# Ledger of designs, part 42: VHH binders against Integrator complex subunit 15 (IntS15)

Target 1, 373 residues: Integrator complex subunit 15 (IntS15), of Drosophila melanogaster (Fruit fly) (q9vpf9)
Amino acid sequence: MSMSIDSNKLLLRKGDMKLDNYPTCAVEALTRLETLIASRNKQNMVMQIISEFIFLERTPKDGDVRKSQALPISQMNLFQEFQLIIALIEYFSRPGRDATRNAIFLSLFGSHLTPQRSKLLSRLISTAVSGSVAPLLSSAGTWMQQVGCKTPLSLEVAQNIVSDFISYSRKTPEQLKQLPMVGPHFAANFMVAVADLYLNEQRSPTLNPPPDALLDTITEWMMENPTLCQASQQPLVLPAGAIAMPFTTPLAGLLRWVVLAPLVSNRSAYSNLHLSLLRALQQLVSSGESTALPSQDLMQIVKSLQSYCARLAESKTDPQADAAYQKCMERFAQAVQIALSSNCITNQIQLLCLLESLPPHKLMKIVIEAHKK
Short names: E, the ipSAE of ESMFold2; O, the ipSAE of OpenDDE; V2, 0.75 times the mean of E and O plus 0.25 times the DockQ between their complexes.

## First folded at step 18 (VHH; framework vhh_4orz_3)

Design h05 (from u04 with Y56D D98S L106F; at its last look DockQ between E and O 0.57; V2 from the best seeds 0.00; counts 0 for: pae E 9.0 > 2)
Fold by ESMFold2, look of step 18:
Structure h05 (fold): chain B 373 residues (1-373), chain A 119 residues (1-119)
Amino acid sequence: as target 1 above (373 residues)
Amino acid sequence: EVQLVESGGGLVQAGGSLRLFCAASGFTFSSYAMAWLRQAPGKRREWVALISSGGDTYYADSVKDRFTISRDNAKNTVSLQMNSLKPEDTAIYFCAKSYMDYFRAFDYWGQGTQVTVSS
């Protein structure tokens, strides 16, 4: 039962696409979008249907906003937002092709997202985590890889999960604890995002540690799910003609956590996480796709250590006598040693030169000299 | 008939600069995201940079801060300014059209232009 794009749009407007028929008109629009997305060169119509009938947006008029590059204006109230979230949960839970679900999810929540759609996306994903809705979380994982795990959109989703399940939770984070079992690809991409949010001087002027409950959750995930960091290497199921964006390993960001943690924390969970990361590095011997640790990610860790040592010098403290610095360097040397032995690091010469610029550490000196040839 | 024609490729020394151009026709250019993709010998095609219909720009981590994508909707062109070039940037570069503004799914690309970076 195929109809023309213009006929489909007209039927939707005359039938179930009236605003009084919400959320039914949104569900009908989703169904119609499945065929429209498959029909190339219909992007303007798809965007108009999504904006007008799913998100209940209107085109800005004179006096609403400055005329150039105006974003659509949401007309959705809080009850309609809740209705849409429930309808989307039910839609994505129905049997169907993974490529179709992913195409719809990406059409709704692409990289050029209005603020209202971003808010809705975060609420939708948190609801899906609470409900253990595997098909939706699978699409969210694909979405996060396609838009980039470290982009503002993905970081906003990650921050909202931390808020909902860690900061403001009335319950234990049991549904968050089981996320690797329910949606491993999303869990891996979430780890990339939260690793970027904390203990990262590129994102914050200070080394802000993750909340204790988040650290404990990530540590437990890594200990109980040995293949989780490799979930980002799974091929994406995308509609025909789509190009899979590069996967990102959570290993680099989590290594930054465990190496820098002694500067701000004495929690034993970092020791457990460190051991899990060393094991994951040792296991990077298998398939052909590279998930290597780029030396650039490791050089960021060096820069943070250099800054700390500069502050020690101002206080006339010897880095070799500083227990925190020695612990950072012990963890860093262990990780670098394994990564070099497993051929996981690109551009080793530049990294080794930069590591030599740090105040000396016994194990790190051994590692540098063993690979300096 | 969608057509994308790349130009501006060539041989350049490491640390040098190059600017690629793409002329687009056969579709409403201003309504679509445009991208540059690249493919090195023996490797998978990867995206490099994307510019939305609204002008928002996105970059692969490997080229961030070195490459700049821009578009001219009046001339139906997209360009890629490549600075601080490295040997690993050696590839065939393709101009691509997204079939949806809001995700990285590309339905048309050109024949490509070769960029070679020597030490």
Scores: ipSAE 0.011, ipTM 0.461, lowest interface PAE 9.0, mean pLDDT 82
Fold by OpenDDE, look of step 18:
Structure h05 (fold): chain B 373 residues (1-373), chain A 119 residues (1-119)
Amino acid sequence: as target 1 above (373 residues)
Amino acid sequence: EVQLVESGGGLVQAGGSLRLFCAASGFTFSSYAMAWLRQAPGKRREWVALISSGGDTYYADSVKDRFTISRDNAKNTVSLQMNSLKPEDTAIYFCAKSYMDYFRAFDYWGQGTQVTVSS
């Protein structure tokens, strides 16, 4: 007797969950989701419960659900949003299975990506950072990996953290400094996202450096914990049957920062970060994990340098005489040397060919010759 | 039971094009994001493209501007148009159902179809 999906919906609606008692109904909903999320066939129900009882979204009653591409409008007020954030923090702080927690987090923020949910997510994560809520940050780290660390959603989260902790504060809060210890996976994925936001010509025609405080924070993280970049390699705890997305390391993005930094900044922090990156690369080599640096990311660096050299040419400046270019190439060559020696770069031949297109640099030339064999 | 059946793979020369198809059954197709994954010999499975239930498309950097993912909800099908193919694109390509919409987490995938790009 296939009890029709409709009867179960009615039972859930008729069930004692009074929408009138927020956030109690949200907490109850979360608890119910724990049992439902284990069933692969009840995803629609899960999403409905989330929409109705957690985010207080009203689906337009008009009949053709298929045609109304209209994103459900949340009726949550600011106070309710705050209540939800607190309720979620409390919920994720409860003892439970990591797989279930992560599944719920993904369910909350993986579908129906409304601007409101996105904002709420950002606020939730910021609050979790402020409160050093390790379980929630773990789920957030998992979320970032599954969604993608360089996706608009992840970047938005990263930008909001930067805004909340860096832009509005003269001094980096202690909570942010401790983030690698409290939530190493999230911290690593956060670094991937922030690295993508700055000194990236794919995002902006101009090389925009990171805020000084952010640079200092990242540098400090890397100096204190050279293995932080490996935190992204930790196995994800996902629901049964789910496939984890490959991890992304922050190494390539941060390398872009340090390599291109001489073009826009003389801050010593970049030198320190560079040193830390080299150490991190050396450690990865030792661990036998082979795919730390996508060649495509390194090729982007080359393209930026090509563009710079083209500008030098227009000004009739010899790249050999340009101190900034020389410094860029030196840092780049050092990193590439280590990475190639450890076989950590994908599609090495293409990268080497592209590197040869740059004005010659002594160290880079040595590196290229050593590996074009 | 969820079933995903891939087709359209084959041998193609570098610079050529292929179109892959996936027929889906056993779930509410229109409610889930669909994706294409690929696995080259000796390499880990990697994400290629994803299309949300709403039709938003996402691509891996390696295939961006060359590949196009599309879906037909009326037919429960997903397709991958692959242009400007490179030897590096040689892999088994898998059609995958998302665990949750918009996520690159997958709970089901097909048997795959072989794509070989010759130099």
Scores: ipSAE 0.147, ipTM 0.607, lowest interface PAE 1.9, mean pLDDT 88
ESMFold2 (binder alone), look of step 18: mean pLDDT 87; pTM 0.877

Design h06 (from u04 with S31D Y56S D98S A105L L106F Y108S; at its last look DockQ between E and O 0.28; V2 from the best seeds 0.00; counts 0 for: pae E 7.8 > 2)
Fold by ESMFold2, look of step 18:
Structure h06 (fold): chain B 373 residues (1-373), chain A 119 residues (1-119)
Amino acid sequence: as target 1 above (373 residues)
Amino acid sequence: EVQLVESGGGLVQAGGSLRLFCAASGFTFSDYAMAWLRQAPGKRREWVALISSGGSTYYADSVKDRFTISRDNAKNTVSLQMNSLKPEDTAIYFCAKSYMDYFRLFDSWGQGTQVTVSS
């Protein structure tokens, strides 16, 4: 199928790019995209090149009114998908500017993502983790922030990593253990995503703990990489005029894990993780950064504790005598104390009122009393 | 070719509400993210809200929980519901077309509509 683009006939013609040379035509397309994206007036041409020459999709000619309502149909076989993954790894491994790599990555995966492209993205990122491909992982971290770390796209990537490196691996591979050093922004955003998948009643009616190997890996990441949570707060490297989407740290989601864990687990790793989270929170507060623990995320923890206490009441158990509940509240009080003493929580009066509705706990009572002002 | 026309601005008391509208033409509206930007006197244009082609919404921290962006792909319109207005919200508000959905480069914008929030 031939393409003729009115304003760039010299730069892109079907005769200049041969589909029979896959994956060579994808590599040639990537090089031409760098120039076209920089011009900023060629977005329709960019999308058509990506669809036809990189993802081998059937697309209508320009001027089809319904092209945005119909998903392109992939014509890639599985071998060509493998070839594309390798070509992208090679492309992103080249020396070059972060802004250029990020522009290409976002153009490939940042809009109009078909299910087939989403699956290929997950495989690409897992391959980049296995190969410690730092430039690609840096672009993937930027991508997760721009699409949102808790969206279905990001959660699919995170679940694929858990599957490949935790569920189907006998030992946690060294490449996953090194991820915070190789791609710290991606590692931080991955933690936001996986924290959302486990011990989260918004995602499942039951509190499902993370796999033991995943918990151990994240605990070691936090212990050995004290600046990891700050990686998501660095300015994104984007082309001029681009808008960075709001960052998210993993602190709130991982706090939910350690606070709720006594309800479902006795693993000591949660105590180590909790200590690391308190240190990370204190370090961020000392730097003058606010909103490390948004009140909405803390309210979710309260709701899960309320649900547990309702079950205790149904079985005639006093929460003050329940060792699991008391341990949850001890950890929660310690985190809330740090967050309140720094004024980093908006609407703290609302949070304090909600905390008072929980069955009493000695340390939490002290924390609330100290901050009723 | 691309044309963006804002309307609905005016004078509102602090704590009041206002709804802005943007009529778009000259491009395939449903393919692009749309945004509202604003420019206060003596300041650079800043981002306020964005709605993706798929309907996902994003807000600047200063307007989060007070403003709501929406779109109507059948009518090629974008709107911004502005509640609990503050004097700091006084600005010219511009409707903008994004170059890429998640990349947030704006390549076209309108002439703007004035919003003034008083005492």
Scores: ipSAE 0.022, ipTM 0.543, lowest interface PAE 7.8, mean pLDDT 82
Fold by OpenDDE, look of step 18:
Structure h06 (fold): chain B 373 residues (1-373), chain A 119 residues (1-119)
Amino acid sequence: as target 1 above (373 residues)
Amino acid sequence: EVQLVESGGGLVQAGGSLRLFCAASGFTFSDYAMAWLRQAPGKRREWVALISSGGSTYYADSVKDRFTISRDNAKNTVSLQMNSLKPEDTAIYFCAKSYMDYFRLFDSWGQGTQVTVSS
């Protein structure tokens, strides 16, 4: 007797949900979303439920929320925000389908990310880090990949984590140190984001180094787990029929850090990080897994070095005599050598050509000559 | 059933322009973000451009300032204006429907249209 679960009865009429008891109504809403998201045809309803019962947003009475360029105003107070965070943590900690959880997370913090939702997301993730909530961090990692690790949204999350755990803390919390173990995918994607925030001339005309504590933390992560960068390559658990976005590894951004570091810092942590990165690159070779280092990211490093050399020229300084430049090139050449050998760089010829435009460096020259054939 | 039909592809010289079109049916078009994806030979499918249900546009770095995505909800169409085309833009271009109105999650796409940029 195949209990034909009368699919018709779960017609979740919006009318059955009462706003009278927060956060209970939010939890109920989340449960209902599980069914609605699976149907794929009720997106408007999903969004309405999220807005009204989870985030307590008032939609202007005049019907078409979509037409009104006005961002929904959330009426959540600080206590309610806190309640929601707790409720979400509890919800994501429950046994369930990862694909469904990830879909719900994406629905909550996707296209309608108001400033309030963004703030809440940051707090949620920080709380998850503090509490070592692995399922939630997994969803957050998935979210970052789908949204893009270098997008403003992801960067905001990353910045908030840095603020919460690094800037306001004298010592790196143990929970952050454990993040690679608790949430490796999130940790890897977090590294992509933070790597993009610092020593990046595309973001700032000045090369701004990361905070020391952040550098130390990332260095420690990489030293302890050279395969952490591969965590980004883990298949995403998404709803059936969904297309996962390609992964981004933190390798290119971190390489930028270590290669450009000599221009701004003499901290030994960069040397350690460099060594760890080389090891990570070597492991990629051994695994036969072709992780693509985007040539564009490496070309950005070259551009920064070009700019530096131009400044040297203005000061009538020979780049060959500049210790910082030499150190940059040494680190860069070592990494490029390994990466080329593993065939993990896209558009290799273009990169090599651009590298040739730099003042000559002995090791780099050897690398270029070996691979231009 | 969701149907997405791409058109407008072809052969163009480097520096040239193309405009791709996609006709959508089988769902409430105005409720979903739409995107263009592309897949070059031997490469993975990549995201190119996205337009939300509300009309916000997003672009991959590789096509930023060269490509423009637009939609017409009245006609259930999405278009991609491609300017300053490069050989690297050679790919099959796919019109994609978002699974939900969030970024870069797609559940349906068309058969694609070939774009070839000759050097």
Scores: ipSAE 0.217, ipTM 0.661, lowest interface PAE 1.8, mean pLDDT 88
ESMFold2 (binder alone), look of step 18: mean pLDDT 87; pTM 0.877

## First folded at step 19 (VHH; framework vhh_4orz_3)

Design j01 (from u04 with A105S Y108H; at its last look DockQ between E and O 0.33; V2 from the best seeds 0.00; counts 0 for: pae O 3.4 > 2)
Fold by OpenDDE, look of step 19:
Structure j01 (fold): chain B 373 residues (1-373), chain A 119 residues (1-119)
Amino acid sequence: as target 1 above (373 residues)
Amino acid sequence: EVQLVESGGGLVQAGGSLRLFCAASGFTFSSYAMAWLRQAPGKRREWVALISSGGYTYYADSVKDRFTISRDNAKNTVSLQMNSLKPEDTAIYFCAKDYMDYFRSLDHWGQGTQVTVSS
């Protein structure tokens, strides 16, 4: 009795899926997506299935979700959102191919999300951090790199993590402390995002320091694992034919933190973080990787220092006598020295020229002279 | 069959401009994101720019503010305006189809067009 593997007919005709059992229909949809996502010609169907059966969005009658100018409105209630989060956690915890999982994650959340999907994503990731869900965090790390770690969406995710684990807690939860171990790639990309949120004059005219607990957490991460920043450099597991977005390391952003910190804070944590960063930079020398510190990011630091010096000048204060500036430059020079020696800075000549524009600092001068030759 | 044909490459001096074109056929052009890639000699192929089906644009940091990707759905074409070209921009440029709406996976690319930027 030859059990005819009629396996072929489960072709996801939109007509076979019933909306009457949430979140079962969402789980079923996810399962179907595993097959569909590999198909190069069924993207519209994939998007429709996601919209209708996962996020319970009203699809425009014209069938092309991509053509509709209006953002679909999800009909999900709070309970259903919660159910979806749990379902997704369970789904991503199942054994499977990383490439498929990452593809599905990207398909669900993409780069342009409805406000509701964005919020759900943030909640999902926060829940994954809380539960130490490694596979989901891996996908989230991949997602952050593909969409960009400094994009509004990534920053929103980062802010929500900060809010959930730092702002409302007297003590950093153990789950957050373990994040580098559970999801190193995500942790690294998260650091990129959070580094961009603070002490960044491109975002705020005022240098806003990170919350103390966040600083302590990041510092601890870096102290315990100097190679954590390299996690962002790991190759992405993507479907065949996909090209990975360039990686961003947290080094530049964190360097900005420690270099500019003397202007706003005297916390010892910054010194520890600085030391950890130097160690991390030294480790890069051994790996031969040359793109860890974009010159543009370092130039941003220089601009901030220039601005500060301009303010000093207005107050008739000599930068040479300003302890904060001197400390900034010391930290900066040390990092630049190591980075230049490791050849991990892009466009070095431009950076050196810009550094020369700053009021002189003894160590920085030595560094500049050593590398202009 | 999906076909992507690049054109507009050539020799240009540093600081100059070029406009690349890609003619697409064999698929519903308006439903897919399109991308430009480049590959310099001895280097890996790298992502340059992407335009979604909805017209959202993304750029690599190396080309940001210099390059502009655009599409004409009526003509099934995608273009790359390249300004302030640098010697480092010398590469074969490929037009690519993303089977997803956002930069997720590229399933087809053309034969490429050579761009050479002289010092």
Scores: ipSAE 0.032, ipTM 0.486, lowest interface PAE 3.4, mean pLDDT 87
Fold by ESMFold2, look of step 19:
Structure j01 (fold): chain B 373 residues (1-373), chain A 119 residues (1-119)
Amino acid sequence: as target 1 above (373 residues)
Amino acid sequence: EVQLVESGGGLVQAGGSLRLFCAASGFTFSSYAMAWLRQAPGKRREWVALISSGGYTYYADSVKDRFTISRDNAKNTVSLQMNSLKPEDTAIYFCAKDYMDYFRSLDHWGQGTQVTVSS
């Protein structure tokens, strides 16, 4: 008689796995997921295997108070969490195809995360930074782009890195300083996320500057790695049938930092960062490569400057005599001139009209007149 | 079982507007990202727009600023508002479900609705 058509699929079913030796069952599950994820008809089984054998979760019981759509409840103890982190580091360090590693990473962390999974993700990434685990950081970079660098998932990871390596460290660790060399795509996406957390009135009612050590680290990254902002432009390596989400450049968010910084800080590091950003923009022009700076991101800067000028009016202060405002406008005009010359700004006519609404600045007036008819 | 039913397609002149709808059933709609894809004759399917379970939207460069994706979790529907239509937008448009939220690998889609944009 002929072999059963489902013989190999029966070996891949959840029922062949045993929840009796942690972390052995998680390691076994990771291996089986490689085949199951390639079969697009098995998503429920994949989700159950991840939940039950990797993250040790149970479904809510009838007596649970949570809503019927509640996430599974974690049953891992702290030692099992440590064991899982080690197993994942080992798994992602093995030789293999990038598409496979990325598919596994996305299946583990590319859905609504329980609080336990979110905690583990943050600890896993911080461990990978500390250990300079390049293949895992490459998968984390792909993950950030696919979920979106500015979504709550990515911002939580970015905040935890700031906490682990900046806030709770007296000296920035060498492994963080080396991150652009070890995981350039992840470093670029981390910059997008962390730039969104600071000096951003969409996130906070006040302009909160980044911690000094974070600013210094980002400035050093930009100075030492001139192509870092372009690291996300490489095509993603994804499983068959996946949609590559568009990359996001850190240029717009970091430009917001340097333009708005004079309103809240006199640190000279912002001048160095500004020079690095101008060089990155000039490099795109000279190379013929285009990076779209969305006009909406630049218009957000204008709105923050308008708000500041409104406060100056309340105190009867002339913006043209305000040193902080003049410094903001000098930096902004320099960046806008380079970006307009490269045609890398979308909807630039709308931006130019909005820039005219700001109190006059010598260089900005020249830039507007050169590009408006 | 998962079922996705598209509607709202038709013939429209260049520069016009059209709104597509997708009715979803057979899964917990609010937990998944949803997408619109399109396929022009003789071409591969391409993604057009995506909306996460949390409402974050993403667009292909070719439709950015012209198309708007939205979802209504109470009605289990996804819509696509298409403005400033061009002949290049002529295609069969498919509503699709992400494999898992944020996975970005689609596992189910409908039969599609035809959109034709005349010169």
Scores: ipSAE 0.432, ipTM 0.776, lowest interface PAE 3.1, mean pLDDT 84
ESMFold2 (binder alone), look of step 19: mean pLDDT 85; pTM 0.859

